# Ledger of designs, part 1: VHH binders against Guanine nucleotide-binding protein alpha-13 subunit (gpa-13)

No score or structure here was measured in a lab: all are predicted.

Target 1, 348 residues: Guanine nucleotide-binding protein alpha-13 subunit (gpa-13), of Caenorhabditis briggsae (q4vt39)
Amino acid sequence: GCNSSSLNKLQVPEVRASRSNTPASQKSSDQSYSHIRLLLLGSAESGKTTVLEQVRLLYKQHFTESEYFHRRAFIYHNIFKCIKSLCRAMKMSDIGFADPINMGRSQSIIADEENHYGIFSKELAEKIKCIWADKSMQSLYARRSQFNLNDSAAYFLNNLDKINTLDYKPSDRDLIMAYVPTCGVQNVIFTASNQSFQLFDIGGQKIDRRKWATQYEGIDAIFFCLAISEYDQKMNEDMVTNRLDDALKLLETISEEPMFATTPIYLFLNEIDVFCEKLDVIPLSNYRKDFPGGDQDDALDFMENLAVAALGKRDKSLYRVYRCIAIDTQMMAELLSTVFKDIMKRKR
Below, numbering starts at 1 at the first letter of every chain, in headers, positions and changes, except where a header shows other numbers; Kabat numbers aren't used for antibody chains.
F, E and O are the ipSAE of ESMFold2-Fast, ESMFold2 and OpenDDE, as the mean of both directions, binder to target and target to binder. V2 is 0.75 times the mean of E and O plus 0.25 times the DockQ between their complexes.
[cut] marks letters that were taken out.
Atom coordinates printed by the task and the answers are left out, and those that the model quotes come from them; centres of patches stay.

## First folded at step 1 (VHH)

Design a12
Fold by ESMFold2-Fast, scan of step 4:
Structure a12 (fold): chain B 348 residues (1-348), chain A 127 residues (1-127)
Amino acid sequence: as target 1 above (348 residues)
Amino acid sequence: EVQLVESGGGLVQPGGSLRLSCAASGFTFSSYAMAWYRQAPGKGRELVAGISSGGSTSYADSVKGRFTISRDNAKNTLYLQMNSLRPEDTAVYYCARAPSGSSRTAFELSGTSYDYWGQGTLVTVSS
């Protein structure tokens, strides 16, 4: 299935599997044994899809024109989905727009049942820009923890004029920032330092986790993505469970799995920039009573300690912890290089 | 491409002051811990001062109370204010950026742990 419960209810275009630049050899027990096998795990929206896309872009996986067309379609869809969610949040909060005309614009967007996989009309684009620019909307977005809103929404909404053009081709950054739904198991085969790797992306939704047992055999390393910025957010599935608590419980479950007892776990503490931005507005102590206070460095150390605690009694040699911004291609290029070198030293 | 360019080195009398600057480009400066290292003739590189992305600072015991590290994220610039300079402060001073993904503060990293170094700027303290 698809990696989001809301996407399971939508009519969406099928996501195309990535092409490997590595020449195909014959049906491949031999090729399977030449690969270092990596399992990419994390909750929905943890940044694991972004890490996968960074691997594709950094290790020269070329996108076809058809793949660019599908990515562009989902960028428009995501922009519309985000603004519609924000309009619903405004209505739910009973906050009035600063510009009263935006009330009618917001209502028309809420009533719009189209998926918007294509370029927006001039009228629709103007409605979206006016709503996004509204001071009350910006204030609500700053307090978004109450409404479980996507933190990447601002990127596309701030760049709508650039994106909403007939000849628009997504940049590498746009591809990385876009949430493109993946159904089932995705894998990417790539080469780094003359070593072949295969990275498996398995759905992070609770229903998809039942399939993980079939993928445990022969895994050389686990990449676990944890969006620390979600400390203030609830899961969409129940609107009760804290997203960080769910992710930490998932990490604990994976670390205790007997099949992974000797498998190294590489923790990517993602969205450190969003986390630090949120701390200025939403104190960590509001959500973590055991946080003793301090500056941004103290908060980051606290979050890292929570993640390490979730690993339980795991030997220190069998994990690494990294702070990252998955959408920062320069940072991810350097970090992934370091990680792949460490894995090669461990080679099974 | 990541680039660090130091400036401000020179000859200064004992007890004098000097301000070093490091212009950074090719990466999101505000997201990285930064440091100043120095290398005196015949010695290895030593960490002089470090500053986190959040602004927390630390100093080598030999320079505490005399040197101040600071950053201007709007200008992508790192500074080292050096006061009460001594002949033993004579060295080439290097601006350094912490490794991507590092959970360690800049001041806890060894010289060999940094991903990027500038060209250096010579500071000579001599009468």
Scores: ipSAE 0.454, ipTM 0.786, lowest interface PAE 2.4, mean pLDDT 80

## First folded at step 5 (VHH; from s14, 19 letters changed)

Design k3
Fold by ESMFold2, look of step 5:
Structure k3 (fold): chain B 348 residues (1-348), chain A 127 residues (1-127)
Amino acid sequence: as target 1 above (348 residues)
Amino acid sequence: EVQLVESGGGVVQPGGSLRLSCAASGFTFSYYALYWYRQAAGIERELIASISSGGRTNYVDSVKGRFTISRDNSENTMYLQMNSLRAEDTGLYYCARAPSGSTRTAFQLSGTSYDYWGQGTLVTVSS
């Protein structure tokens, strides 16, 4: 691991087992080789991968050299995708760069179809830095919620020189701020409050009931991540399907699945920071005709009601709803501690 | 480390004013609802006022019109402006932060449990 100063500032809720906190119950479970089994679900870019990274960080899961290499590669890729997205936004908004030389750099970036999984060439890094420093780009970035960007874009772009080195190893904060798509099924085993947990992240895989019946039997709880900021976003696959609607349909499908009929769902309404900032410039009512209007609190309540409606007839004892910002480690430390305690209480 | 620190308490004559501050650190201030509680001698803490992350305010009837809760997200500080103070306002004033993940589907001033409290600041209304 890299610099863990963020871990030193946080109180990991259950990093040290207390013998007074139900060791006998956990001893019985451990003797049976049992874990509390959690399934992490959500649409692409819901923030569920970030929730997994928070669990790995908060419960001290070591990354292999291969995992660090994979994440490092995606950090470069994501930096390039972010600057490319911003360049496209400048073009689509017909906003001229303050320095006209950056127009040519921007056109070069937009035309570049390479994936960029490694250290940037000196030439590419210079283009990125010059474009990012442009005063018109900075003005556009101030409205970043219109592009569904959170704080992570500036985080990496402001630190490009540190990141663009041969010996760069991602810090814990870098891992949280980076988007890394889940490949295949990830399986994290950890201990919280003297109880062993097993968290499954199945990435973008479709739910295969045959696979669930044989491979993932006995799910004790579902974590469902829903990015409420995506109310104005369309699916990349068809450019017509609303992302929020698709995510709500997935939630409905999960809630109605017979194999989850008695499985509690912990619903994480994610990206509340981006959502609230976006409301100032992209009214919710333009995309949700059923929103009666109101302030930020009314909009947040509306989104919560919309998500609860997708749960259908599910009994209130079988779900919990939380507002979160998955990249906020202090918030997630507190929230996950609350959630794990609630799950343990149900398992008594 | 999450911290809430109250200040601005003191001795004030009846009819006077005080402004309390709650300085916050160790978390992203703008993401949380915040609360003021009051504890008079011999009674339990009572919720007085709340302010949501979006700035919406609520007050208990006994302080409505006299007290104003506000927040300054750029300074990570919540305030309680107390006007027209009476002897019954004497007590220890606490700020509190909402639990992470909390929703407002059934927002009420009573029955809320909070993880973080300040140490309190004393307000004495005396001639």
Scores: ipSAE 0.655, ipTM 0.855, lowest interface PAE 1.1, mean pLDDT 81
Fold by OpenDDE, look of step 6:
Structure k3 (fold): chain B 348 residues (1-348), chain A 127 residues (1-127)
Amino acid sequence: as target 1 above (348 residues)
Amino acid sequence: EVQLVESGGGVVQPGGSLRLSCAASGFTFSYYALYWYRQAAGIERELIASISSGGRTNYVDSVKGRFTISRDNSENTMYLQMNSLRAEDTGLYYCARAPSGSTRTAFQLSGTSYDYWGQGTLVTVSS
């Protein structure tokens, strides 16, 4: 009986759009600047949340104190979850630590069933640091895709000393790198190029077609995030389904949806950095038999072709494909600028 | 801010060699394709060499076998080794970066709009 540990639904407080009670007075010709409505889609861990965070960052969306608090908590939780996963992976693979002392430390972490949403004890932090610094652990980390480790794990583990402080406030970079599961529908209103946009992120919900009809009415464009690095990874839900294949199927479904027949799709081939790094250790041909072989460029082209194929019979004018690193703020700034200009051009 | 800074230009005799450098900053260097252009006096700027993020290189016929484009990702620097220089190689040499999100880096001879250019470095081949 797999005890479904009731992940206590941390009710992410509904960001009540503060109704700025601007007083009703002056009839200024409120040209109802109609928001351009954007739908953000992608599989779990595709980077869609990162894209949302980048939009918030780049277009000066302020985080509330509550948001910082929650994100801080998730950062601690994720750090612990990552190190625990790494320790478990070491154990499962029967890989010894370079320093035998780390075996005991690893066992302690594995045995720790507490959810850590705050500052680690000095002892725990030291254990984490020592384990992470172990050469055998680092070797395992190079193969992290085998056990679905978060790609941001190294970032946070490397910055543990900065994070594990009483007055820790997540930096913009921390916020970008942090994986926070989206619960429900999140929307962000922002202004770009003198145009108001509304970006909708629908987290975790199996795209129920029935729900789509009402929720997705009036969408002007779709942002679809595809983590191309997931070619060797399996879904956490069943540990059988390939993540990339699942994501491609989702893309196909969205592209073929009648309600989106005329809706432009902006496809973000995300995590090209992770993808390229993986190719050196995990050949694409091991997982994609249809890959004819070649160098890094060939592999990237191949992934792009897979994604384009998933778009099916969609008119070329109704989709754009971009290679990206969602965690790269500079890259995303340039890319999003281009995308928003394109969207505005289409609306004219 | 994205910056590209060319250096290494100068005066050289026919048959001589020069090595140009393009120092890059303000972006993740290793994931962008980079290009060398040149512009002779009174002539339009022309693409002469390209290097992909993966290190794939392409050359126009006029420089093929004489010029070598390379990159050092650790130094965020692109190079152009120019050998067997000719008078017709005289011009202002520019490095350029591909736009963000660019997919297939085909060596296109036709002037693609690049987002970022350096200021250029002057190469003069004269007797």
Scores: ipSAE 0.636, ipTM 0.844, lowest interface PAE 1.0, mean pLDDT 86

## First folded at step 6 (VHH; from k3 with G111P T112S S113E)

Design k8
Fold by OpenDDE, look of step 7:
Structure k8 (fold): chain B 348 residues (1-348), chain A 127 residues (1-127)
Amino acid sequence: as target 1 above (348 residues)
Amino acid sequence: EVQLVESGGGVVQPGGSLRLSCAASGFTFSYYALYWYRQAAGIERELIASISSGGRTNYVDSVKGRFTISRDNSENTMYLQMNSLRAEDTGLYYCARAPSGSTRTAFQLSPSEYDYWGQGTLVTVSS
């Protein structure tokens, strides 16, 4: 009697955003330190979630064990997804592996249909490491924008030996680098400079304009993340729409929204590092015909000008533009400090 | 912790040369613009040279053609090569870093807007 060991389907617990339904109505006389309410907006891969994670990290938000568990699972999944994507890209390319042995390894990974939310076998880990170390693969990775590879892929692949352990616990850096798709609205309450803030992250859901009026009432400031590195990338949904253009359109829409007419917008031109690296391999002029040409600084200025143009007729006093690397904790610490001080100054 | 440490100052004769260094730590060096300031006795600190993250350089007229600002990202160090030094070049030389996320050019920033300064290195040009 072959005892069919019931592979307990690890039900990925739907991270039910604990709707802390704290009913707003209890008028208790307590000096209700009114939260400054912040809305975090941006495209799905703009780095908005990273900004949220940085806020959590910097302002004493503790991750629960459950959160670690889920993020760990996603890290493994993302590593496998990334390497599989790279293998597929290599197969589609006429480049081939520098080491022919990696062809067989690559085929094995492509054929593997498992999602891999846990520790990799030694064999699989070795395959991944060998493929990643291949010189041709590294060359292909330099052109990763062509197949929409996650920007954190290199980070995790380079740290596979540290990650692929039985007792692996994601570091703060791992958590920042991990992309976890946010479903729904995430809310984070934190204190900065003796002021309470509430940050709302609205997941990639189509912002239903009809719901905006009720959902976003009382917003004191908007954080808008724009990944400037996405100038050569297309939306996964239609494989036609440019991601940067879509993001700029969204920014325009938000800036022109009557309910936000007096709401200050803090614009984060994100992924400067990726952008600058990409410029060496993928000329901006190939994708932006309106770019007059120039060096890295010219390109950055150009992107900034595009973003400012998207803000339209908004009063200059009602927006701030920052260049950032959201994954850089030190940079974000300084930047966010500046931003929060500015917000508090406006409320005075 | 962000640190900027200047070195290379000293006493030099008019017409001489000196190379200053600014060693940086505690931040991602390659993504920040950096600046050289100097302060003569009894005079306000003045911007003399800037280098962007991309390597674009700018100079004030008084040092143009004589001074060269450069950076080595691999060493997290900025340099100021000073040639044809003059008595007027005497002063304390400071390294500064641009604020995080700043989109303003070097000459648009006031000294008060800089987050980090070095301690300075003294340059004395005397006969």
Scores: ipSAE 0.664, ipTM 0.868, lowest interface PAE 0.8, mean pLDDT 86
Fold by ESMFold2, look of step 7:
Structure k8 (fold): chain B 348 residues (1-348), chain A 127 residues (1-127)
Amino acid sequence: as target 1 above (348 residues)
Amino acid sequence: EVQLVESGGGVVQPGGSLRLSCAASGFTFSYYALYWYRQAAGIERELIASISSGGRTNYVDSVKGRFTISRDNSENTMYLQMNSLRAEDTGLYYCARAPSGSTRTAFQLSPSEYDYWGQGTLVTVSS
């Protein structure tokens, strides 16, 4: 059902600090500024894109007109993809629609192979609205944690009238809630806590030493996003590889990479809200035989221990672990402020 | 804006009871662990009790069996039921919220690591 409450005010201690030219070093006549260079990593669905969007929002990095157009297109695409996924879930669950007319609408949606990067026709919008309003669909959606869906699907579907207009421009909240695939290497340059930062997002591409030599020399810290809610999900590519295991393997690979041997890793254990909701329906012990059991706090501690174990031999001084909900802007404002302060302290 | 507002303090006789409230706003209440701290005159704030986002409670030895921490996520409010009050329980009682992103327990956090505190509510236990 209902969307999360909106907040008109963000309270972000020390996030609004500008880059300062006051001496931060006793090096006499230094007058140049340099960026602290951050690499953002994680699987495609880890929430790393959301972290990037939060940085852009919180540090007032404006989107170009082209970027807004791109984001808008994917919002329409995501709405259609979400309702299509829900229709497929109804079919897989063998649950009949409360209104029989919606079965035909659902079949039409499932059969529709268009990508829908623009405003929906009146016909399509009506189908989407009618399917979404169906009581059986709402009942299935109530189990949304089983599909790694949070409020994002309902958020967009409940706002369809606002979104399906010719003059629609995504709000800041729309941008945070929407998934948009990274179209190659992106970076954001911003100032936090009187220091300039540059955050690189390489869009799930493999780390390549030649690329580092030309593009990413001198990485000061890594942001690694890990969605802990995916403990029950399989990779579409092979239908046997557990998504959490794959993400932990990626983390292990990054932690063991010689070029990052002394590079601190800031590990974001994301989707703790979805994880905690899912525990009641999908017990962690069904997927992790090594989980000894316990309450929600024991499960969260277990997931943290798994992530730390994936870091292997890495010295404790070379990583930090945070629990987060990347779509929660107030939480991320506070968290990122803490992270940037820690990075600056480490840089001396 | 993030706010924590304590209430329910007052003057009671030894052996008496009080119930403190901490009303929260400006953040998603259910996502955070919450804490009660106490500050007696001339002493630094000390942790009294904690409650996790999932409802798990913990207490320092000096209040175990006498104090009960609870939360009502629908009202965005944390409570501290204080029974069998003693003179040494006198002080200002503060609520605090876990720092965002924290995986550490309250016993591993220093008071300077919290971003938000309430203004405090005074509890005086005297005859």
Scores: ipSAE 0.712, ipTM 0.892, lowest interface PAE 0.9, mean pLDDT 81

## First folded at step 7 (VHH; from k8 with S30R)

Design k12
Fold by ESMFold2, look of step 7:
Structure k12 (fold): chain B 348 residues (1-348), chain A 127 residues (1-127)
Amino acid sequence: as target 1 above (348 residues)
Amino acid sequence: EVQLVESGGGVVQPGGSLRLSCAASGFTFRYYALYWYRQAAGIERELIASISSGGRTNYVDSVKGRFTISRDNSENTMYLQMNSLRAEDTGLYYCARAPSGSTRTAFQLSPSEYDYWGQGTLVTVSS
């Protein structure tokens, strides 16, 4: 789930399809009347929030002041979670810190149960900096895909002194690199290729199907994000349910929903960088007994086939599958341009 | 800005060898499939070799056993080693990068679907 219980209580009204399309209070030529309406779905850790941030960055949108305050808190949280995860990995590997003092610092970090949504104390910041600078920790970090970490961890840890200041304002890149759970409903209205779009991002891991029937009628396309690197990961809530299986079940549910029977689904198979780096050290076959074996290309094809199988009997014309790295802005710029053009062709 | 720059072309006698390079920048090279295409005078570009992000290679029959495609992810460079060259190998050699997000193989794509091409490097095989 969402690990920010104090911040997860932000009250954002749920988006209803009918109120977004009611022209009665506006002129018939109003651009809001002609929006192509997109629904962004996926688990909280799928990278769907990053896709939203890429749309905001690439299509010249900005965040409100309240959004910046929210994002700042999660950047501190992300830094702490990353260093804690790395400290746990050091302990499990029996690799000693190059500086023995860092063992005590590491044990203190592992034992710390705070979520850390604010500026770090001088003491905590010093612990994080010293642990991160340790030669043994840097060697471990080179194998980061084994811990389901992407390039964002080093990005923030290398900038701790700048980030741990009272004046810190997140940059656009900071917003892309940070994981922030969606709390409530977010939407973005933007223009791509002279066409107006509205993209809805619904928070949480659970989707209330009854709300779909009344609130999200008239969706023109669904973006579904699936983090394929999570084949070895368990849900935080129960530590039993496989994250990939849960995400595939969600996709199946969406594909079978009668109100989406003719709605095209755009699948984003995300985190291919972490997935590909992980394969040789954490074999896919250990977690997916239905994987027959093979090289990286066979594994990628297998993951695509799993996602397509979750779509059930959905017609091939009603879905597209893409491989992506959501934090890669150049890749996402090209991919999103292709996707929006495909959506517009369906409307013509 | 995404950029692909070919080099290594030249004039060579039949039976000779050349090594082509494609230097890439502006994208995450490691995670894209890459292709060599060849264009003879008056003919549309043809796929001759492909290499996946994982290093799996494929060749068309006319170059199989004579050409070797490879990549160096640390240098963001793809190579084509061309041995036992023939007169019909004469042409402009282009590198191309897979479209972002694509799950299709090189054989499922047409040249019009690529967003980025190199400038080409000329290979002339003459007696």
Scores: ipSAE 0.742, ipTM 0.917, lowest interface PAE 0.7, mean pLDDT 83
Fold by OpenDDE, look of step 7:
Structure k12 (fold): chain B 348 residues (1-348), chain A 127 residues (1-127)
Amino acid sequence: as target 1 above (348 residues)
Amino acid sequence: EVQLVESGGGVVQPGGSLRLSCAASGFTFRYYALYWYRQAAGIERELIASISSGGRTNYVDSVKGRFTISRDNSENTMYLQMNSLRAEDTGLYYCARAPSGSTRTAFQLSPSEYDYWGQGTLVTVSS
């Protein structure tokens, strides 16, 4: 009777959004520095979570050990998921590996059904490195949008040797680059320019319109992230809906929502770096027939125009549009500073 | 820290040529529009040339056909080739970077909207 050792299902601890139950009731006489309330919106993988992380980083919010632990686990998982996706894509492609030895390695990875939330074995790490270094794989990666690969895949795969250590602690850059699905509503309180802000990130939950009315009462501004690079990508849910179109529709919905009629929208046209890189390989005209053609600047202008059109009849005074790279901490520092100043000016 | 450092200024005779450089650091150079300004003595600083992140160039009429703005993203450097220089081209030449997130073209920005300026390089056109 072979005693099946109960592999302790590492219950991925539900990131319980620490409901800071600050009980509303304590009337302490203290000068109620009223928080400016910000709502962070965007489609899945638009970079909204990255913006939240940047805010945390820039305004000296420390990550807890638990947060590091979870993010570490997700980084490993994402690395493995990415390489597996690449291997599958290669298999589906008739291209083949430049090094035939990588075929066997790829098959091994595809066959591995384990969820990797920790350090890879030396063998597995070597397989991943060899596959990633393959010239044909790199060529395939240039077309990664075809199989919805995470944009941070290259970052982590290139840094695998640094990550795959026993004492690995995610760097600030790793945390920015890591995609962690937001479960529920995340709330970040921070101070900028001597003003207290509260930023709400609403995870991929189907925006229940009914819940919106109560949850979003008193919002002073909306941050909306739009990944313009997703012009060639489809939603994972149905593999039919274009991600950019879906995001634009969401923007339209938000802009037309009566409760937000007077709420300023700060629109972040995100992932301009990925967008520009993709244009060289994947012409915008292939996916957007309404694009008249042109160079990189024309394409960026076109995306901006699409976004502005989605805002509809909204007064120009009630929205701002920015081009950004959410993962660029320096850029975001400057941009957010400008945005916060504008918000404060409006409250005055 | 974001830095812009101009160089290449000097004294030149009318009809001569100079090449200015603006070395940039502390930001992702390739994604920002860049600008050349000049300031003559007793005159307000004026925009003379711009180059977008995509390499689109614009010039004021006074320098069209004589000046060429360019950029090398690999070197994080912007250039201004100045040919057929005139006495009226004398002044301090400044490099500027567009604000982060800017969607505006260079000629739509006011000088006050620029966050970062170089120290300038002096160009003197004299006989």
Scores: ipSAE 0.806, ipTM 0.934, lowest interface PAE 0.6, mean pLDDT 87

